# Ledger of designs, part 430: VH-VL binders against q9vpl3

Target 1, 224 residues: q9vpl3
Amino acid sequence: RGKINIQRPKAPHYERARVVAVTQPKYPELPKAKSCFKTRAERTQQQQENPYNEIIAREVRNWLDHSRLVAFFHLSSITADDIFRVRVQLHKQNLHLKSYGSKIIEQAVKNTRYEAIVPLFHSNHCIVFSPDPEKTAALLRIVRRVPQMVLLGGIVEETMLSRNQLVAYAQMPGLHAVQAQLVQTLSQAPGHLIQQLQAHQNSFVQVLDVHAKNQMNEETPKST
Key: E = the ipSAE of ESMFold2; O = the ipSAE of OpenDDE; V2 = 0.75 times the mean of E and O plus 0.25 times the DockQ between their complexes.

## First folded at step 14 (VH-VL)

Design wc54 (framework fv_imvotamab_arm2; at its last look DockQ between E and O 0.09; V2 from the best seeds 0.00; counts 0 for: pae E 10.7 > 2, placed apart)
Fold by ESMFold2-Fast, scan of step 14:
Structure wc54 (fold): chain C 224 residues (1-224), chain A 121 residues (1-121), chain B 112 residues (1-112)
Amino acid sequence: as target 1 above (224 residues)
Amino acid sequence: EVQLVQSGAEVKKPGESLKISCKGSGYTFTSYDIGWVRQMPGKGLEWMGIISPFYGETRYSPSFQGQVTISADKSITTAYLQWSSLKASDTAMYYCARDEGIWDSYYFDLWGQGTLVTVSS
Amino acid sequence: DIVMTQTPLSSPVTLGQPASISCRSSQSLLHTDGYTYLSWLQQRPGQPPRLLIYEISNRFSGVPDRFSGSGAGTDFTLKISRVEAEDVGVYYCMQATQFPLTFGGGTKVEIK
């Protein structure tokens, strides 16, 4: 402050000692009885201990266990009419679009081989499940008209695949043995898959720009 | 063993009704749409229309709207093409073909053997 | 309706030589989704049509690699690198970018 009363003591030593003593309680306790809202800590605790999350997490695990195709998407704001039209297209192909909270997904996949997918779901997301991995091509053809859904990656025949690997799988001939061999070959790169999937999740503008450019050139990314 | 099998050849007189069939087998019938294509003797292909057996929805080419009816029966995995009153100009080979039906962006991947319809007085 | 024009009407080719078929549309086949729904069909004498190529250049399963498609906008080409006896037939281009679906008039490939 710029205004000083000349009647007050000029001795910093004595004033400093008193200031330290009276300022010791630096964080006054919030009056809990006067709060109409739960604290952040209380909200976090309630979220973690919600018993209904376990029921829904079991549903997610059941979908993962019974699906030979699982695809992960970032989901931007989309109208109810538009998502309904997408669901109609998917449902005809035995493709099932599901949305679950990130905490529920974490609960479902912790201590499983799928635990690595958790970082994909820190923002708005959805998952498509199918018992039929041959429907991967149909899935990609459906979602290319849905710019609000950005493919992050997936799981085919229990093997985690990046976006590019899943696109490559979709473009293969319909020979199950050849497709299974490709999945094995594509999955052999160690360590970098999760970083690739998370990078796609975090760089939506770049992914959309690349996707739009590839469509305009009438060239889909093909496996090398 | 995925196939579309069409009904046999028909010989009719003008004014008669007719219903021809296209039976799908070896695949999930309701996951695909069935289109109908006409080929007049010595001429090219003309798209007539399509049906989604899953939802029962039909769409017709403007040239064939009101001239034919397309239908399907899921329980016997069969699609149909029907005329209430045949004309001599309906003499043609009729093909059924399946498509995934994704966003109406058709590229028929499987075709029936064809049904020859001859209409003469 | 989009009109599809094919040239030539007939293409006599010597076995083992290349064949080229052109297809022109009355307006662009580029859809607003960024894809072009242009397909090629083969019809052998007395047989139903068979899908060869979809979305300009993608060979359908079981189609020999001697068949290739190219083009953009309104001008498209189907090429057969080395014509075989079994390739005799009529070839059609087909567009599904705009309703209703329309076909080219056909090009007859025959051995001379």
Scores: ipSAE 0.672, ipTM 0.834, lowest interface PAE 0.9, mean pLDDT 82
Fold by ESMFold2, look of step 16:
Structure wc54 (fold): chain C 224 residues (1-224), chain A 121 residues (1-121), chain B 112 residues (1-112)
Amino acid sequence: as target 1 above (224 residues)
Amino acid sequence: EVQLVQSGAEVKKPGESLKISCKGSGYTFTSYDIGWVRQMPGKGLEWMGIISPFYGETRYSPSFQGQVTISADKSITTAYLQWSSLKASDTAMYYCARDEGIWDSYYFDLWGQGTLVTVSS
Amino acid sequence: DIVMTQTPLSSPVTLGQPASISCRSSQSLLHTDGYTYLSWLQQRPGQPPRLLIYEISNRFSGVPDRFSGSGAGTDFTLKISRVEAEDVGVYYCMQATQFPLTFGGGTKVEIK
């Protein structure tokens, strides 16, 4: 008999990566006493959720402020093992995979130039942050093997890029070529790009869900 | 059973072409890279290059760039190493090895049985 | 290219005694991501190589705990605490911190 196929990631690295990738505060556990005091219990839970939302939104703002590369993806149904493996591979390239609720993103970008990105997060999504814009090519190569992650667009050097622009950016040779291209695109109006992405959002979700399900079904029968 | 199965031993003459294979089974082939390692008779190991089967992207050792071609066919879960014109100095054992990682490979956790290539005239 | 130098070339040992294999790199193997991609492989006579140790000191699945790795920077050591008959073979260090991947020249472990 052969050796064990699945190699479990070493605990210190994977635990550290999981902690970094998911910095969710612990929600308090509340007694379940639903009687004459239901209104007070609702107010307490609402109040507690609000402070945790702001803490998480602060983290998102910090990522946005310190990342020179931000990429937005539509996320279809994906297994926990697959997303964990992708997160580890991205982390090795200084690429940080995160997922946040749309209301958290809305709070994080409120009163910033990035408020226009909020509609992208009304569907299932994930975001990749990195301080290294040179890693865009590595990002796209890794996620190409993950059909459940479909690139919607991104931010490079504080400039919003469409999906096609980000792909083109990743294929350009050298950092000097990238800097020249960014100067040429700095005057573009980013709001129109976001509106284009919004118009196709529901269509993309439907097509991607069907495609992902067909891919999984087709692979399952042939793998045995 | 998770394994890499290589094609059988080859006896060739200088100038002939050759394509040897490495078939992965029991795992998702496109989730791993495949590297090729040469072992000259009585010598140590030498890394030749690596391929990511999903993209078909390769990286070669400078010593082997232009000397061999590494390829893969993901539909049949098989990686290949090929020469367009063999030399007597190509006589060696050739291993394929699976690498846990995408592009930035860090260790080979699964090895094929090896393919002995003998080139003489 | 990073040159990997192993010593000794041959290590005859008596059963039950320890063995120690040294590997020295021409450059630091500490990657910018903070990890050191140094592996140890074992090749028994007539067999393909197999992974023993990765990232300096982590034993791969199924490797006995008599194998241990240590080191940092440019100097690394594989130790076998009690050599058994099945440990006969050639041991290689390998670095993957920088392309191209390079191997040490190998150390043959034999039983006296």
Scores: ipSAE 0.006, ipTM 0.460, lowest interface PAE 10.7, mean pLDDT 76
Fold by OpenDDE, look of step 16:
Structure wc54 (fold): chain C 224 residues (1-224), chain A 121 residues (1-121), chain B 112 residues (1-112)
Amino acid sequence: as target 1 above (224 residues)
Amino acid sequence: EVQLVQSGAEVKKPGESLKISCKGSGYTFTSYDIGWVRQMPGKGLEWMGIISPFYGETRYSPSFQGQVTISADKSITTAYLQWSSLKASDTAMYYCARDEGIWDSYYFDLWGQGTLVTVSS
Amino acid sequence: DIVMTQTPLSSPVTLGQPASISCRSSQSLLHTDGYTYLSWLQQRPGQPPRLLIYEISNRFSGVPDRFSGSGAGTDFTLKISRVEAEDVGVYYCMQATQFPLTFGGGTKVEIK
């Protein structure tokens, strides 16, 4: 009886092969182990379906629509205590400090005139809202004492302003008439402002690097 | 227009009570503190005290503590300075001034026109 | 209380000439927050005081460039580069680093 070559089994006779093919149990395809790692698309879809995110997004939109002053800040290693102190100062000035996730902001401003602000929210950020554009100077005065809050830009009277433009706006004498004129001038060049805001993002990284370096230098004890 | 408007000049006798007012307009009243400054005839400025309408807190100069009362009514955007019993030495110009009260910074960026108080027998 | 001492008491100045007013505090006006809360006020005859300078050297809105403030610690100076007729009045320094707030005695600027 010839040694059954287990390495190369002879193909069975055609009829037997047909019977074997028909009688082979069809095992249900093992459910593809849903990788615990939801694809970016699935995560994004789940986030979109989160009713809570929608509510928050609506809130953000509401703040944007009812605010005449909006300022965007990067937060660099700020403590909860410091944030609280700042919040108290801002509150007295009818300035409202809020923090939202980048995805929520994206959802909130999608297909709106504010969509251009999305690139500002890649890191830890906060937003200050106010119904009063005259509080811009007060806002800047408050945050100047808070090095952990870096002004990125803002919206004043529905006009997007760069950091430098906000500073200039706040420093202008005879605020109402001059500010109105400035806003008019700035409103005529929205495209240029967006570019400047983007440029400030790049410069912001540099400023953060400098700040980080300065903090590191202060923490290096002079080993005498 | 952003302004502080004070009540008119007062002529009183010693022992009388007096309350003078300072009304803020053109700005959010509760966002700022109101200080009172005395100027005696031909003399310099003297800080009397300050009130925060937002917090309802008042601070006095030790020299004026117990001598005057500083108050505010935020509903009508008005601050007050009052005496229970006037003295001849209270004869002076009184100014109210606005301070934004940001952090620990105190500077008076807006001043009332002043109220002249004359106390004579 | 912090005592503020101004010198001179009177400063007669010729129109177009510079003026300088000094203010000295009895203690350092450097606050724990790193800022120095010294301000300068101008009071014209028959008018209320007006803020000129805050935090040593910052000009308040609407204040002409001819006004400048300088100093540190306990010694402060207000300078008028070119005195104009409208600059006649009494100038006060004020400290707000510590309560109670205190004013200098004032310096009267007059035209010769």
Scores: ipSAE 0.835, ipTM 0.926, lowest interface PAE 0.6, mean pLDDT 89
OpenDDE, second read of step 15: ipSAE 0.828; ipTM 0.923
ESMFold2 (binder alone), look of step 16: mean pLDDT 92; pTM 0.943

Design wc55 (framework fv_imvotamab_arm2)
Fold by ESMFold2-Fast, scan of step 14:
Structure wc55 (fold): chain C 224 residues (1-224), chain A 121 residues (1-121), chain B 112 residues (1-112)
Amino acid sequence: as target 1 above (224 residues)
Amino acid sequence: EVQLVQSGAEVKKPGESLKISCKGSGYTFTSYDIGWVRQMPGKGLEWMGIISPHFGETRYSPSFQGQVTISADKSITTAYLQWSSLKASDTAMYYCARDEGIWDSYYFDLWGQGTLVTVSS
Amino acid sequence: DIVMTQTPLSSPVTLGQPASISCRSSQSLLHTDGYTYLSWLQQRPGQPPRLLIYEISNRFSGVPDRFSGSGAGTDFTLKISRVEAEDVGVYYCMQATQFPLTFGGGTKVEIK
């Protein structure tokens, strides 16, 4: 079947959420205000929000420190119901899907060995954490059915791996020692790996741009 | 080792109750769903139902809905198949099988050794 | 319910020769998500079933490469490129595209 067929709680009905969104008042000032934010008052507002960012950044650091598997994904438009179904499937395999703003991620990994991942998060993204690196195969099998999630790379046993290296790791036999050896072998070119991850992110953005342009009328595809 | 171990053979009379077990070991029990499959003597396989031990949800084949109860106890990594009142037509080999539980794929990658249930007067 | 039909082999298979097992479904097994949930199981005499192939053509871990699956829609085939003595048994196709899950009647593979 490939779908969650067990009765599960769902996000609020689409029509109900739509009605709420349509009836909510909009501030005419918001589009203008977002263009700059360089006044003294705006700087004061930004500083007031920093303590909250540090609290969430601390949470991100905790996840990174306690996870032996971390996978990074580009996330295209997805409904609340669909992402909830993905979270349920991941949770069954001890995989935890999290989403954080790029500024919070930058703050969390600043001055750590993971600082190099920051460029991966300048677009829509999400991260999957797990204490169990043997779940990499299960993770890839779950996301294979979620076209909105595109694997960028990850960290296994504190070692940065490209998309292809993570796929190779997932295909190793279930003997943990053999998988650990593979991670060690794959980590032999760390500098080039970071460049590969950045290139992959940029190539994916380019592919999305080409795809969008190929649609001609950029809001076209409904009936295909 | 990763395995499913089922309870031993049973000989019962019509009208008696029965509960057979399927114990999982060597893997994270709650990450996989457990299905039950019947094989009558000299015949093929019939799917009876499945349980998600993580959530406790069950789903039955229409042919078996109301005839059997599937349950699981994740604290002892065991799934169960139960009859309140056995019939002679329940005579069969019963297998439990593990499904990865990912997107209800149901391809059953690991099977128990089977429990032979004989119901006769 | 989707009915799965398997045809019997016309005769026992000679060791080292290929064997093909066919399975036909009463309805298309293509799911709305674009995948086809057809599996092949092997049951040796006196043993429980064993998974060979899932999603038409994906060989399960530990299954020899002489086993391959193919097909689409309603017609599916399991091929054994060179039959070995250990391949004696009954082979079942199973669909999981539509509830309830259903099995084929089985195809017996015997050696000459």
Scores: ipSAE 0.378, ipTM 0.685, lowest interface PAE 2.3, mean pLDDT 81

Design wc56 (framework fv_imvotamab_arm2)
Fold by ESMFold2-Fast, scan of step 14:
Structure wc56 (fold): chain C 224 residues (1-224), chain A 121 residues (1-121), chain B 112 residues (1-112)
Amino acid sequence: as target 1 above (224 residues)
Amino acid sequence: EVQLVQSGAEVKKPGESLKISCKGSGYTFTSYDIGWVRQMPGKGLEWMGIISPYWGETRYSPSFQGQVTISADKSITTAYLQWSSLKASDTAMYYCARDEGIWDSYYFDLWGQGTLVTVSS
Amino acid sequence: DIVMTQTPLSSPVTLGQPASISCRSSQSLLHTDGYTYLSWLQQRPGQPPRLLIYEISNRFSGVPDRFSGSGAGTDFTLKISRVEAEDVGVYYCMQATQFPLTFGGGTKVEIK
């Protein structure tokens, strides 16, 4: 048995279940009750007026400002137990997995050099932060076994990199001088980079389609 | 400098206890597991066991289960290998080696210089 | 336990010539996760082991490109394209697919 599966605390699972139980809304059924709700536009306006959102946006800005490595991922459906295992693996390498709503990300990066990343967060996403850019190789090694997380791109030493550029950076020797030079060489304009990152997200959809077709073909017995 | 530094050579008699050390420096100690490998004189490598300083747990090869104890103190970035009662057959070079422990995929990327343990009457 | 068998036991080679080391496992090293946890280590005389290659064919940082690994399933090969004087030593394969971790018996590379 793996060490993560041995002696894994039940406290987080127990606490989550308890919190869910006490926070579950108690809605009595009324046959003639009218539902009260806000339209999407009204909810968006209400969120913009919420001071708590600014507090979370400041947290995001703090992570961006104090992390020398930031990686952006598309996130597919994943169980709580699986994401917990991923978080533990990442935390061992000083990598911190965070999820924030798209509106909070937009609010956090508006009028900053990172504003160009906003389009990446229109679908389900997560971000990994680290103060240590040498951990890029460890990050990719962890994530390659998590098919629900697809790398879109990132920021290394304050420069925006595409997925392919991050992969290249991870394969370089662990010499600070070489890594710094690579980042300078691979840097690209934010507009061009965003186009590459969006194309990459579309490529992931294409890969999933091909993979699904290949799995169906593999399930069919081959005649010999 | 990223390195593992092991304690010095030991000369012991059968029945005596012994604890040797492996100190990590230049890296985040809890981000790596520490394995122990035995090499008898003129022989090959034998994996003894491993410890996760992050989790505080150990696992042993079946051939070494109950023969040795592996432990670690993360406050001083040091792992240990211990015998309660040495035998002449314990005479060997002992290496510690670090591993990222990512998905239990184990490949030891950094090795200590070794501790020679000689057990003779 | 998975038994790892290395051939040859010794490989006398002329300086500048290639050397090839074989490693065979008693059962497949393909893990259920799709990865094969086969590594190669080098031990020079009087020195601790040094990682050369991990996951069949990936060279570790600082390892010269004259070293290459290949294989799948139960049959693996380490190749040195042009043996240099500093390559003298014992080479070990190691598997981490199944517990406990096991090593091959070693292959001694010597200059003749």
Scores: ipSAE 0.275, ipTM 0.622, lowest interface PAE 3.0, mean pLDDT 80

Design wc57 (framework fv_imvotamab_arm2)
Fold by ESMFold2-Fast, scan of step 14:
Structure wc57 (fold): chain C 224 residues (1-224), chain A 121 residues (1-121), chain B 112 residues (1-112)
Amino acid sequence: as target 1 above (224 residues)
Amino acid sequence: EVQLVQSGAEVKKPGESLKISCKGSGYTFTSYDIGWVRQMPGKGLEWMGIISPYLGETRYSPSFQGQVTISADKSITTAYLQWSSLKASDTAMYYCARDEGIWDSYYFDLWGQGTLVTVSS
Amino acid sequence: DIVMTQTPLSSPVTLGQPASISCRSSQSLLHTDGYTYLSWLQQRPGQPPRLLIYEISNRFSGVPDRFSGSGAGTDFTLKISRVEAEDVGVYYCMQATQFPLTFGGGTKVEIK
C-alpha cells in the first residue's frame, strides 16, 4: 500500500460526493433468487449423479468385464505397509487388489447380474481381479497368510461362487474346458450364494468380536 | 504357547501301516504350512513334503512321493504323515515344522520335538 | 535338484574363538522374484533343528548377534564371532529357491 494522504477534501467536493453516492439507485438481486434454488429431489438427484463416481464405476465395470477371476474379501484393520506387501505379492501373480467405496460398487453393478454382491460391501472390503482363473490357487495361498483378509466368495468365468465353491475350484486339476464345466456345476443352486456369503460374513464378525475381547483380556496382565 | 506337539515313538515291523501326528497350538493353524523332515540315525536332514492346511494342497519331494501320504485336519489343528507299508529303511526321526515367512518363503521357524520310528523284524 | 555342499564336516573350536561354515549350491539361489531363499539351522544334541538365519543374513528372533550370515549366488557363509559352550551342535544350510527343498550335509561344531 502507498502512503495515505492526510489532507482532507474541500467542503464542496465532500458534500457533493456524499449526495451523489446516497442518491444513486441500487437494485440488489434477491438472496433467494429462483435460479439459485434447488428442490430436495433435485439435490438428491445431483448427489446420486456425481460424475467422479460414474467414472470410477465404469472402471469397476471394466475390471469385472475383463477379469475371469474376481474374489471378494472382508478387510479388517491393516497397516499401509502390510497391505502394500500383500499388493506386491498378488501383483507377481497377475492379481490386482482394489478397494472401492460401497456407493461406487453399487453404482457399478446396478442393473447387472452381479447386483446381489452389494450387501457384502457394507463393512470394510476389498476385491482382487485377474484375467487368469488358473491363479485362484495362488490367490488363496497368498491370502491365507493375511488374517485381516477373509474370503467371502467370488466370480469365476462369469459365475458367482461361494467361499467353499471357490476353494473347491482352486483344488481341482483340469483342462480349460473341464474348469468351465465345473464352474457351471458348482453354481447350480441359484439363490443360495448370498445366504452363504452373508453367513460367512456374520460368522467372521462374531469371531472378530470374540477375538477382540480375548485380545483385550490378554493385554490386561494377570498376576501369576 | 506357540508349539508343535508330535505323537510318541513307534516300534513297527516291516509291512505294517503307521500314521504319526503333529498338533499345532497357540497360532492360527491354517495360516501356516506344515513340512515334514526325516533324519536317519546319525545322518543329516531330508525334506519329505509340505501341506497347506488351508487349501489341502500337498507337495512332495520326488524321493518320497508314493512312499508316504501327508494330510491335515483343520478342525483339530493336526497334520499327519502316513505309511501304508513300512520298510526297515524308514527307521528315522521324523520332524514336523511350521513354514515361517510369507508366501512360499519355506524357512521353518517352529519345529516339533520329533517322532522316532523304528522298523525292525 | 539343487545340491548343497557344506564345509568343513567338523569344526573343533576353542571357546571364545570364531567359527566359519561354508555352504555352496550347484545352482544360483537367486529367485526370479529377487530374493535368495537360503537359511541356516542349528541342531543341538538330542534336540530338533532351530532356525538361525533366513534369506542369507537375517537373524531370526532370539538368535544371538554373534551369528551372522553372508553370501550371494552359489557361495554362502555362516560365522559365529565367539563360540560359546551352548553353540555345540550340527549346523545345516537349506535352500528353498527351487523344489524340492534341499539341505547341506551338516557341519559339526565342537569345543576343543
Scores: ipSAE 0.014, ipTM 0.451, lowest interface PAE 7.8, mean pLDDT 78

Design wc58 (framework fv_imvotamab_arm2)
Fold by ESMFold2-Fast, scan of step 14:
Structure wc58 (fold): chain C 224 residues (1-224), chain A 121 residues (1-121), chain B 112 residues (1-112)
Amino acid sequence: as target 1 above (224 residues)
Amino acid sequence: EVQLVQSGAEVKKPGESLKISCKGSGYTFTSYDIGWVRQMPGKGLEWMGIISPYIGETRYSPSFQGQVTISADKSITTAYLQWSSLKASDTAMYYCARDEGIWDSYYFDLWGQGTLVTVSS
Amino acid sequence: DIVMTQTPLSSPVTLGQPASISCRSSQSLLHTDGYTYLSWLQQRPGQPPRLLIYEISNRFSGVPDRFSGSGAGTDFTLKISRVEAEDVGVYYCMQATQFPLTFGGGTKVEIK
């Protein structure tokens, strides 16, 4: 971080933070930790304040600060080969797939306007970042081929959008005024967005239930 | 703004080498794959092959495998189609066309103006 | 290779009347992912091909409403509800379900 240009360029600053995070121990080890008789709550609090988590949280904040498009997904079990193919297709469209633990996401967005997204990350998840909001349509086209990734919602131009709103945004090519109006409408009623995000989390559970039932129904006739 | 511009018409003798170009502008070149399509005089369209400038990998129709080479230079946003030794049967209009190549789902949304290649004795 | 057969070879049409072009594939174009990769291209005299429709029925941006696509499996149709003078040209169907990509033989639309 010795130079101003290192602090400002997204790619060099981001890569440096990532390298520092990788070199940090995942679990801080203190030789005398066993001799301390702390309550479970105190031990949990101490783990939550882990310096390693703060370094990764800063990486997440950097992605949020430099991305005009952020999409949140539930991620079901997927093979390394399949996720690699997804990453390649996404990267061709300047879309960057990242995965972070729930505690790191909470730490990254704590005391920010995006704190409302934390409940979306209670289960397996991944996030797609892009500096280009026009790539939302390309993102949805790619994800339709990946049943393991289920869209939960996103952030476009610093405004939180539900799944349905993000889909609507993608389907309005050349209608920038209408898209801007949608974004502005959400910013005028922040409380409603939290309800929409919670509803989509619940809708995701319903989608999983329907999908599971449909898979069972489709598989039983085929079992001959 | 968004366009593919191909090199000019060529007149060659059998046995000569040739390299024609397709320059992309007004879009992120590496986000799209570039395919090549042949149209012989008075006939229909034939797919020759495709390149992903992002990965650098190519795929050819079996009919054109070993007959042509497709390449790209992302620093100048240009794709190429090349012959080491031309035949009279290579006389045709050659088009380049872009596609996202997502899961091999091609529909070529943007086309170049075409390069006419005439090979005669 | 999947063979794409178009009918008719030529379609003389009176201005303002409908035109219909059929495309038949030698194998189903339904991919294992549940999508069908069938598109339609228009080539006007002396011009490069132009995308009209992708994935059976989706009109590409800038394509007039008079163009529509339909079909499933092996049988596909392109319809022009009211033929205009500018619609003169050759129309091709194309499949991308299986490599190599293959085109129909083309249908020439002419004004009577």
Scores: ipSAE 0.318, ipTM 0.642, lowest interface PAE 2.9, mean pLDDT 80

